# VHH binders against q9y6x5: the designs that were tried, part 14

Target 1, 379 residues: q9y6x5
Amino acid sequence: LPPKLLLVSFDGFRADYLKNYEFPHLQNFIKEGVLVEHVKNVFITKTFPNHYSIVTGLYEESHGIVANSMYDAVTKKHFSDSNDKDPFWWNEAVPIWVTNQLQENRSSAAAMWPGTDVPIHDTISSYFMNYNSSVSFEERLNNITMWLNNSNPPVTFATLYWEEPDASGHKYGPEDKENMSRVLKKIDDLIGDLVQRLKMLGLWENLNVIITSDHGMTQCSQDRLINLDSCIDHSYYTLIDLSPVAAILPKINRTEVYNKLKNCSPHMNVYLKEDIPNRFYYQHNDRIQPIILVADEGWTIVLNESSQKLGDHGYDNSLPSMHPFLAAHGPAFHKGYKHSTINIVDIYPMMCHILGLKPHPNNGTFGHTKCLLVDQWCI

## First folded at step 1 (VHH)

Design b24 (framework vhh_5j56_2)
Fold by ESMFold2-Fast, scan of step 1:
Structure b24 (fold): chain B 379 residues (1-379), chain A 127 residues (1-127)
Amino acid sequence: as target 1 above (379 residues)
Amino acid sequence: QVQLVESGGGLVQPGGSLRLSCVASGFTFSGSDYYAIGWFRQAPGKEREGLSSISGSSGGSTSYSDSVKGRFTISRDNAKNTVYLQMNSLKPEDTAVYYCAAGEYIRGSSYFTYDYWGQGTQVTVSS
């Protein structure tokens, strides 16, 4: 029987939530599996970029999903969370479900993972659900488990995406212990439901399951706003993305726009594209705009208005608050092993190894994850 | 295709009470953890004001504006796919058209957007 893998994402699950809240179902999962305490994500620390990095093993400048809001000056196309279905945006990389379907003639299944309802290189996930946030976790789980059990050719790679705790992290902020405790308990209960469903269907013993996330969350405040309208008039630029990383397309000379912005706030760094720090790996793509503004942790860039969000992400990927975790269980994984840190791009070559796929060239390092795997000579 | 239908408005005396109902179709409230239902009002010559919200199926949070806190209560009946606004201690200043709206959190968003609106129900508070 071919190896099978289910990749689960809980959006915005900050790594240190594991230390500050009780997760009895997740703890039981980890006891018989592996835990990576911190996953260093890619910059920008946003949903669409990091979800695509997980399944391609590439930095954003290489896979082309460089933000949650993008603009292409040549085609005049716009990308957003509500306008994400044009294959143009996704075609700079080959995600693992495409490789799975083309190399082994196996099927893939998807419940709402970003990109899975889009044909990429003329290949769409064999089974998928069109994105609809109103579809319950239970319905997503029912479809995934049905496809894993009853498919020919067999579904060997499946993805499951859930919007929490990101939605509540934005609304309440990660420091609201009362509200976050309630939200995180619900997520732990969903993990319990997932494990119970897989056991009931006879899938649990032979299925590899990875539970991870794309980014963390940091506390924001009405006292930490950067009003961009105080520094530059709208007539000088087109705004492609706002906060906490602003993407600026100048309508006048780039140097003049830069000079108006560079002293705007002590809590924001202003970069010409070529001056963006090399450590971000955020420079070599035409979708990265000529001027990028990076707010300090917990600061929100606004346009002459207040901000209602108490939590946000997108900040510097060196910040522990931006890091998710990774937990895994299954025949490919050791039991009771704890690892400190991997890079989010390392997940892709590890998953390719588990599935017996030849990875496309990528930025991950298999050596960083080999100690999680039973078939590797780490011990 | 989400549709919202409000009912329960009418004429009431100051100090009285009314219960507004909002019936949703096109989605199942108990299966929609990421839908928020909100109550809004607009009086003649005034801006539209948010009053209260309740999260979808998961037993989520309720919120209230300062102008109605302690007087209004939002609740849901998932079996009837209905959200209620119980309005007590009504004042002449509460006279407005009351709207039910459904908002959705989507992957990659940092907030709920209220994209689906009912037609409104008139509430008049007068002696």
Scores: ipSAE 0.453, ipTM 0.782, lowest interface PAE 1.2, mean pLDDT 90
Fold by OpenDDE, second read of step 2:
Order: sequence, then C-alpha cells, then structure tokens
Structure b24 (fold): chain B 379 residues (1-379), chain A 127 residues (1-127)
Amino acid sequence: as target 1 above (379 residues)
Amino acid sequence: QVQLVESGGGLVQPGGSLRLSCVASGFTFSGSDYYAIGWFRQAPGKEREGLSSISGSSGGSTSYSDSVKGRFTISRDNAKNTVYLQMNSLKPEDTAVYYCAAGEYIRGSSYFTYDYWGQGTQVTVSS
C-alpha cells in the first residue's frame, strides 16, 4: 500500500507542557512511536509562518508568509487572519500537499491547516474544509479520516489543525496550572479520540501520524509592557504587526523613526531590516518591513492601551518557551524512541521521504530526522 | 479541489417543470454545518441574480428570491452530496443559464461569500 501521512497541529502547544502536565493519551501515542522533545521553530514564532514552514521546509523569508499580519508595499495588499485567501501571499512556495496532489494516483486532504483552503499554484487539495473556528474537532477528524479511508485517488497526505491550546494560552497564560490543566486535558482527550477513530477505521497500523505544533507560549504580565506611544507619535509610522515583534512602516524618514524607537525600552531590540540578525533568516523578503521591533521574552509591545493577553508567542525562536514538540507513530517510525531536538524546517524533507515525494528546495536537513525512521541508518 | 457540476437543464414549455442538480466534490455536505449552496441564473444581457440558497445546518435553512418564491424549491441530499432546484410553473422569463455556487465562512470572519461556481446549465422556456 502506498504510504499515508496525517499531519496534526495543536496550535501553541509548548514543548515543556509534556513535562509539566499530564497527557495519558499522548504519552501512549509517544510510547508506541517517537518523540522529539523540542522543535526549534522559525522566526517569527507565529501561527501562519510556522505552519507554512512545516509544510514547505523553508524559512519565512523564503516562503513569504512572514507574519500573521503582512503588507506588500508594491501591490498595497494586506494579509491577516481574516484576509488570508489571496494566492498572492502563498505562491512564493509550494507546500507539500500541492506536491502530493499533483502526483498520479494520489490526493491530499486538509482540515483547516493554514493555506489549505487557498489555491496555491492553481492547485488545491482534493478534499478540504474552509477555515471555520466553530467547526468541532470531531467534525474535522471525521472528515479527514473519511477521506483517508474512502477516496479515489487515495488520500495519501492529510492535515488536521486545531486552535488549542493557543487560544487558552493567550487567555490564561501558560503558567496558570488550574486553567491550563483543564485545557490540556481536553487536548489529550482529543488525541485519544483521534487514535480511537483511526483504530476503529482500521487505519492505525498503516497510517503515519505526526502530532506537532507551530510554537509555544510565554507568560506575559501587565507589569511588562512597552508602550510605543511613549517613544514615537502615531503619525510617523504605520503599524503592520504589533507584538511581540512589531513591523514598522515609517511615514517619515526611516532613520528618524529608528532613532525614536531604538532606545524606547531596554527590553526591546530595534532593527533596521538590513541589520536583522542572520540567525533569524528573516531579512530577504520584501514583505518584511523597514524596521522591526523585537520584545524580550514575556514583554508586550502596546500602544496606549493595556494588554489583554496573559500569554503570547512570536518571540525569539531560540527561546525554549517558543518551542513546540513533535510526536509520531506509524510504519515509518520507530517505537519508543525519543530525540532531543530538530528544526521545524526538518519536518518537510522527512515527510517527503515518507511519502516518496521529491522535495522542493528547502532549508531542512533530512539527516536530523533519520533516527526517527525505521528505514534509515541512525548514527 | 472543490467542484460543482450542474445538470438537468433543457427546453421546456411554459408551465412546465425542470429539476436541476448540483453535485459537489472536494467537501462533504455532512461534514460541516457552516456552508451554503446557492442557485443563480444569468439571462442574456442581464446581471446574474441569486435565486435560492440552502445552508449546511441540520435544519437546512432555505431562502428564495421574490422572483421564484412559491415556484422553485431547493433541497439537499447529503448522501449524494447534491443540491437540487425543483422549478415549477416555468415562464419564458426564467430562460437563463443556471449556476450552482458554494461557500463557507472565512477564517476570522462571519462574512460569507460564494467561492466556488459550477459551469452552468441552460434552461430555455419556450412554446
């Protein structure tokens, strides 16, 4: 049988949640499969960019989804959570579901993974759901598993996305043990439902399943705010993205704007686009604005208003609090193996290998995931 | 990919009836409540107009334009992933290309738009 792969994302599942909370279903999943304890995601550590990095193997500067909110100065277009369906934003890369979909005797399916409800390079998954946060996990799961089970051409690659524990992390903060315990228990139960559904349909033994996330969550506080209005007048710039990485489009001389912001807070680094650290791989794209502000971990950039979030993400991708995990199960994976760390872009070449797809040029390193795979030599 | 395919059009005499079908692929009617299927028509030299819609809800909420209310009936068969438009008491003024459309909610918004369209089927009402 041709290999099949289901990629599941629980948004904002910080890696160390596995250590600090109980996950009986997920632990069982891991016990019978593999775990990567920490996945170093891409900068900025936001939802759309990182999800697209997972399925393209590219840094944000390369795949062109550089934030949840973007602005293109040439076309004057805007990108946001509520305005993400223009292929213009996605066409700078080829996601794996498109690659898979274009193969003979294969099809792709998607349940609300970012970008899957958009025709990219004039291709869309044969089976997909338009994003709607009101649709239950059960409905998403039912559709995905139905498509995996009863499609012609067969669905060989599928994605499944869920908004938790990100939303709750924002609301309660990741350190709220009471509330986050409740939320994370629900997530674990959903994983239980996933496994049960796959077993019921006879898919469990033959389906490769990856459970991962796009980013973590750090604790924020009303005591750690950076108010830009204290440093610069609103009339001098347009805010394209705000916190914790602000994208600044100057309305006056860039240097003047920079000078007004560079010493705004000791807890915020201010970069001209050309001075963005190389380690971020966040420079070579026109969609990156002339000035970016990067708040320190746990600090929130605000205007003349208080922050409503007790948790946030988007910070430096070297921070452990920003890192998700990866667990996997199926014929392609070992059983009972744990790995310390990989880069999030490494997932793409691994998935391509599992599916027998030729990967597009990417920033991932297949060698980093060899130890997870039964058909590879692990040194 | 999402595709809609209309069928059932043809030539009919005034007062006659036709039943149009719209078969959807790329998503399933039973998989979500947050979609709608609509029927539209476009006559020569006229703008496209909406005729009827049915929601994906369990109750199957329906709507009709004043021009077809009482004569046309929209229905859904989830098992066949098909939406129907029963057209009765047809008039020469009903001559047009009839289109099926599908839409779902956009992320982060309550805004609804029809995103996918069929190729259309010709309906001609003439003596």
Scores: ipSAE 0.023, ipTM 0.248, lowest interface PAE 7.6, mean pLDDT 93

Design b25 (framework vhh_5j56_2)
Fold by ESMFold2-Fast, scan of step 1:
Structure b25 (fold): chain B 379 residues (1-379), chain A 126 residues (1-126)
Amino acid sequence: as target 1 above (379 residues)
Amino acid sequence: QVQLVESGGGLVQPGGSLRLSCVASGFTFSGSDYYAIGWFRQAPGKEREGLSSISGSSGGSTSYSDSVKGRFTISRDNAKNTVYLQMNSLKPEDTAVYYCAADSWRYGLSTEYDYWGQGTQVTVSS
């Protein structure tokens, strides 16, 4: 039997939710598997960038999905969150499902993972669902398990994406214990359903399963707004992305726009592209705009209006509130092992190792994840 | 075209020193393009062995085989796209063709690297 791997993402699952809420099904999964308490994601801490980093092992400046809303200065193309299926945006990297299909006579399956309904380097997942948020977790799970059990060539890599707890995190904020408790219990029940379905189909003992997320969530407030209209008139720039990281394309001299913005708010950092901190690895791509604004944790950038979001993400990736976790179970993984921290780019080379694939050049370090694996020497 | 070019080999007496250089073209050592650059050797009638490797980050992690640990030092100059191997206290058994290699996967001293130079001869003889 070739090794098989199912990669599951619950969008916006902040790592410290594990400490503040009860997860009986996830806890049982972890007891017989491994837990990484914090995953340090890439900047910006947004859905599309981090999901693509997980499956490519690359920083955003290298894989090209640098935000949920983008503008490419060379081609003059615009990308909108979940709305653009142009392969142009995704072709700066090779995601693991493409490598899986091209290196071996194997199939890949996808239920809604960002990028999987787009042909990348003329290759699309062998089995996939077009993105539709209205499709239930149950239907996504039914399709993935059917494809894992009834495919030729065999599906060896499968992905499953779910929009919660991100949607509720935005709506209620992570500090709303009553609403978040209800949402997180539902997610734990879905994890229970996943495990039970895999057991019923005879897949559980021979399948490697990773449960992870792309980012966390922090509390926002109507009292913590940065009104960009109070700093600069709309006639001076084109807004490519707004909050909490604003991407500014100047219509006039860049220095003049920068000077209007640099002292606008004590709760926002203003960077010329070349001055963006090296630790962000967010500089070397034409889709990164000439001026980037970074709001402090919990602050929202607005255009002379209120924000309805009580929670948000996209902030500095050093913030623990922005970190997800990683849990895994299966023949490749130790049982009952807990690890403190890995980088989100480390997931890709680990997955390539599990599947027996030669990874493309990437920013991950296999040594960071070797302690999770039964076939590796670890100190 | 990805290419690695070794230089600095030659004839040296036992106890002597040599510094080998490996210049890369068609790619850059810094960044995410290559995770490990290593030095390997192959003596007549023997299999190729890994000697030392350095990771793609500036001043990155280094590895050494037991046979050269304490005598050889690997270093790099990213601005010149060059990796060096400083060889001290050379012995007749160090006589071999020395190869520079680069790999997109972090393999350390594995002989399964993706890109190889043509090699440079090092002879340690009286």
Scores: ipSAE 0.000, ipTM 0.113, lowest interface PAE 20.5, mean pLDDT 88
Fold by OpenDDE, second read of step 2:
Structure b25 (fold): chain B 379 residues (1-379), chain A 126 residues (1-126)
Amino acid sequence: as target 1 above (379 residues)
Amino acid sequence: QVQLVESGGGLVQPGGSLRLSCVASGFTFSGSDYYAIGWFRQAPGKEREGLSSISGSSGGSTSYSDSVKGRFTISRDNAKNTVYLQMNSLKPEDTAVYYCAADSWRYGLSTEYDYWGQGTQVTVSS
């Protein structure tokens, strides 16, 4: 039988939640599989970019999803979470579900994973759900597992996405132990439901399952605000993305806008596009705006507004608070093995290997994940 | 057999421009083939270094080294099975043999590409 892989994302699951909270179901999952304690995600550490990096193995500048909110100056198009259905935004890369879908005697399935309800390179998963935040995890799980179990051609790759604990992290802040305990308990219960469902259907022993996330969450405060209106008038620029990484499109000359912003706050770095640090791999795309503002960890960029968020993400991808984890279980994976760290782009070549797919050129390093896999030498 | 052939090198004055071409055979830049093409250079007595790469994605993902960022531009013509390196604002330190490389799954500036051209000499001198 061809290998099968289910990729699950719990949005905004910060890696150190595993150390600070109890996860009986997830721990059992890990005990019978593998854990990567920290995954270094891509800059910016936002939902759409990182989810697309997971399934393409590319940095944001390469796959073209450079933020949750984007603007293309040539076409004058806008991208946002409410406007993400134009293939124009996604077609700069080929996600793994498309690669898989195009193989003979294989099909892909998706439940709410970013980009899966869009035809990319004129290809869409044979089975997918249009994104709807109101759809329960149970319904998503039922559909995805049904497709994994009963489809012809067989579903060999599937994605499952859930919005927590990100939403709650934003609302309560990651340091709210009382509320986050409740939220994370629910997440663990959902993992329990997932495992139970797979066992009930007889899929558990033969299905490879990866549970991961796109980013972490850092604590924010009303005492840590950067008000751009104090530094520059709104008439001088268009804001394409705001916090914690603001994308600035100058309406006047770039130099003047830069000069007005460069000393706005000691807790914010201001970069011309060409001066963005190389380590971010966030420069070589036309969708990256001429000026980028990067707030320090825990600081929020605002426009004469009080932030309602007590937690946020999108910061420097070297910050531990921004890092998710990866756990996996199935025939391809060892049992009871823990690994310290990988890069998020490393997941793609690993998944391709598991599925027997030829990977597109990517930024991942297969060698970083070899120790997780039973068929590889761990060096 | 995969073959890469570079051309377009020569002598240029500082501040000048050159466009290098890399024609590939043995695989196509169009269709379902996966590939990445990179430009590298090696100066006398120095190690080979990656300059730029372009993937086979529809959007043509590109990467650049710090040394050529803002001055060099990589592009491709699928119909001609050719990758180009537009080099502007050339400096004496850009003097080197320039190589085209191809790989079926790598993307980036690593020197571990599978296939290499013979190279073309670029000399920047007053």
Scores: ipSAE 0.014, ipTM 0.304, lowest interface PAE 7.5, mean pLDDT 93

Design b26 (framework vhh_5j56_2)
Fold by ESMFold2-Fast, scan of step 1:
Structure b26 (fold): chain B 379 residues (1-379), chain A 128 residues (1-128)
Amino acid sequence: as target 1 above (379 residues)
Amino acid sequence: QVQLVESGGGLVQPGGSLRLSCVASGFTFSGSDYYAIGWFRQAPGKEREGLSSISGSSGGSTSYSDSVKGRFTISRDNAKNTVYLQMNSLKPEDTAVYYCAALKYSGDYWTPREYDYWGQGTQVTVSS
């Protein structure tokens, strides 16, 4: 029987929540598995980009999902929440479920992971659910476990995505201990439900399970706003994405727009595309706009009529507040092992190894995850 | 065995055009056999400079350095396993040896050290 892997994401699960709140179910999972305390995600630290990096092992400039809102200057197409199902946006990389289906006589299953309801290179996940935020965690779990037990060819790779604690992190901010405590307790209960369901169905002992997230969350404030309308008139540019990383498409000379923005706020860095720091790996793609604005942690870029969130993400990926964690359990993983940090792009080659797949060229380093795996020697 | 062969260089007058070709053997430019193909140039006494890249992804994302943006165009023909660099409005300062290079696994598109395979170069001379 081929190895099986279930990849679970709780959106916006900041790594240090593990130290500040109690997670009895997650702690039991970790006790008999592995924990990576910090996962250094890719820039920008947003949902669609980082979820696609997990399953491709690529930086955003390489896989093409460079933001949650994008514009492609060559084709004149615009990407937003309402048109993210166009395969054009997803076709710059090959995600692991496509490789799983094409390299071996195997099936993939998906409950809401970004990209899984889109045909990518004319291949869609064998079993999937169209994205709908109203579908309960229980219904997603029921479908995934049904497909893991009742498929031919067998489902060997499955994904499960949940919108919390990101939605509540935005609404309340991560420093709201009362509301976040309630939300995180509910997530821990869902993890308990997941483990119990897998045990009851006889899946637990032979299934590899990874629980991770795409990014963290930082506290924002009405006192930390950068108003673009105070610095530049809307007629000079098209706004492709706003906050905390603004993507600016000039309607006039690029240097003129840059000069109007460069002194707008001491809490925002303004970059011409070619001046974006190399460490971000956020430069070599047509969907990255000619001018990028990067707000300092906790600062929100606004327009005169826009509203502000109490928590946000998208900030510099070197910030610990932007980092998620990774926990894993199963026959491929050591028991009771703790690791300090990996890069989010390292998850893909590790998953390919577990499944026996040849990875597509990627930015991950398999050596960074060797110590998590029972079949690997690490020094 | 992987090999890259550049061709199309030569002597051209200022304002002229050349099309460089880079033919690969031992691997394919389509699919997952490469991560990116880049064009670089090196003038005497100067560092090797990145000019343009095309990704190995199905979308074929392209990038250009500011010195050649609007004048040079990179393209690929996967059936011929060839990457092209169309060079228009050539200037004397474009005189250099031009290299194509393949990045196999991952890395920065603009850093010569990241590239796994290199052609031997083709000389472009822009003079009257």
Scores: ipSAE 0.000, ipTM 0.124, lowest interface PAE 20.6, mean pLDDT 88
Fold by OpenDDE, second read of step 2:
Structure b26 (fold): chain B 379 residues (1-379), chain A 128 residues (1-128)
Amino acid sequence: as target 1 above (379 residues)
Amino acid sequence: QVQLVESGGGLVQPGGSLRLSCVASGFTFSGSDYYAIGWFRQAPGKEREGLSSISGSSGGSTSYSDSVKGRFTISRDNAKNTVYLQMNSLKPEDTAVYYCAALKYSGDYWTPREYDYWGQGTQVTVSS
């Protein structure tokens, strides 16, 4: 039987939630599979960029989804969560579902994963749901598992996306034990539903399942604000993306804008595009704006408006609070194995291996995931 | 002790409908324990076959065998700790003893042997 893989993302599931909260269903999933405790995601640590990195194995500068909000100066196009359907934004890379879809006797399915409802390189999954936040997890799960079970040609790769615990993390902050306990309990129950559904359909033993996330969440506060209006007049620039990594498009001389911002706060680093640290792999794309502001962990960049978020993400990708986890189960994976860390871009070559796909050039290292796989030698 | 009790069986004409009930005791659908409930049937001289299942923890993911898909509907009432099987468009071939079963964790919920608890069964006869 051809290998099958289901990739599941719970948005904003910080890795250390596993240590601080109880997840009986997820722990059972892990017990019968593998766990990577920390996944180093890509900078910036935002939803669209990191989800696309998972399925392309590329840094943001390479796959071209460099933020949740983008602007292209040449075409004058804008990208946002409410305007993400133009293939222009996605076509700088080839996601794994497209690669899979183009194979003979294979098809892909998707439930709400970023980019899956867009034709990329003139290819779209045979089965997909248009993004709709109002659609229940159950409905998404039912569709994706139905496709995995009954499709012709068979669905061999599927994605499933859910917006929690990210939304709640923003609302309550990750340190709100009472509210986050409730939210995370619900997430664990959804994982239980997933496992149960697969077992009921007889898919559990043969389907490879990866449960992961795109980023974590850090606690924010009204006491940790960086007000740009105190440093520069808003008429001097256009804000393409705001917090915690602001993308600045100057309306006046770039140097002048830079000089006004460079000392705005001791809790914010200001970079000209060419001076962005190499470790971020966030420089070589025209969609990255001329000036980038990076707030310290837990600090929020604001204008004269007050922030409503008690939690946020997008910060330095070296911060543990920004890191998600990865758990996996299936014939390709060991049972009861825990691994300390991988890079999020490493997931792509692993998935390609599992599915028998030739990977496109990517930034992942297959060697980092060998210990997770039963058919590989773990050094 | 976990107990399942089926009811609602009987004699019905072809094309008719029946609603089976499975009342569970010893655990609750909304409790801390995660149980799946499945409906099975066994006709004389035939093996027991899975018809439908519903997950235990939330609104319940459901599954159906091809033989009953479109005709039967499984549902759950947490308040009554009861699972239902609505059977429509019944056929003579549907004549069997119908069982509900419960399990916590297994690899395949279509396999009868993997279920931990069974009801006593209820007879369904479809005849003109």
Scores: ipSAE 0.000, ipTM 0.221, lowest interface PAE 15.7, mean pLDDT 93

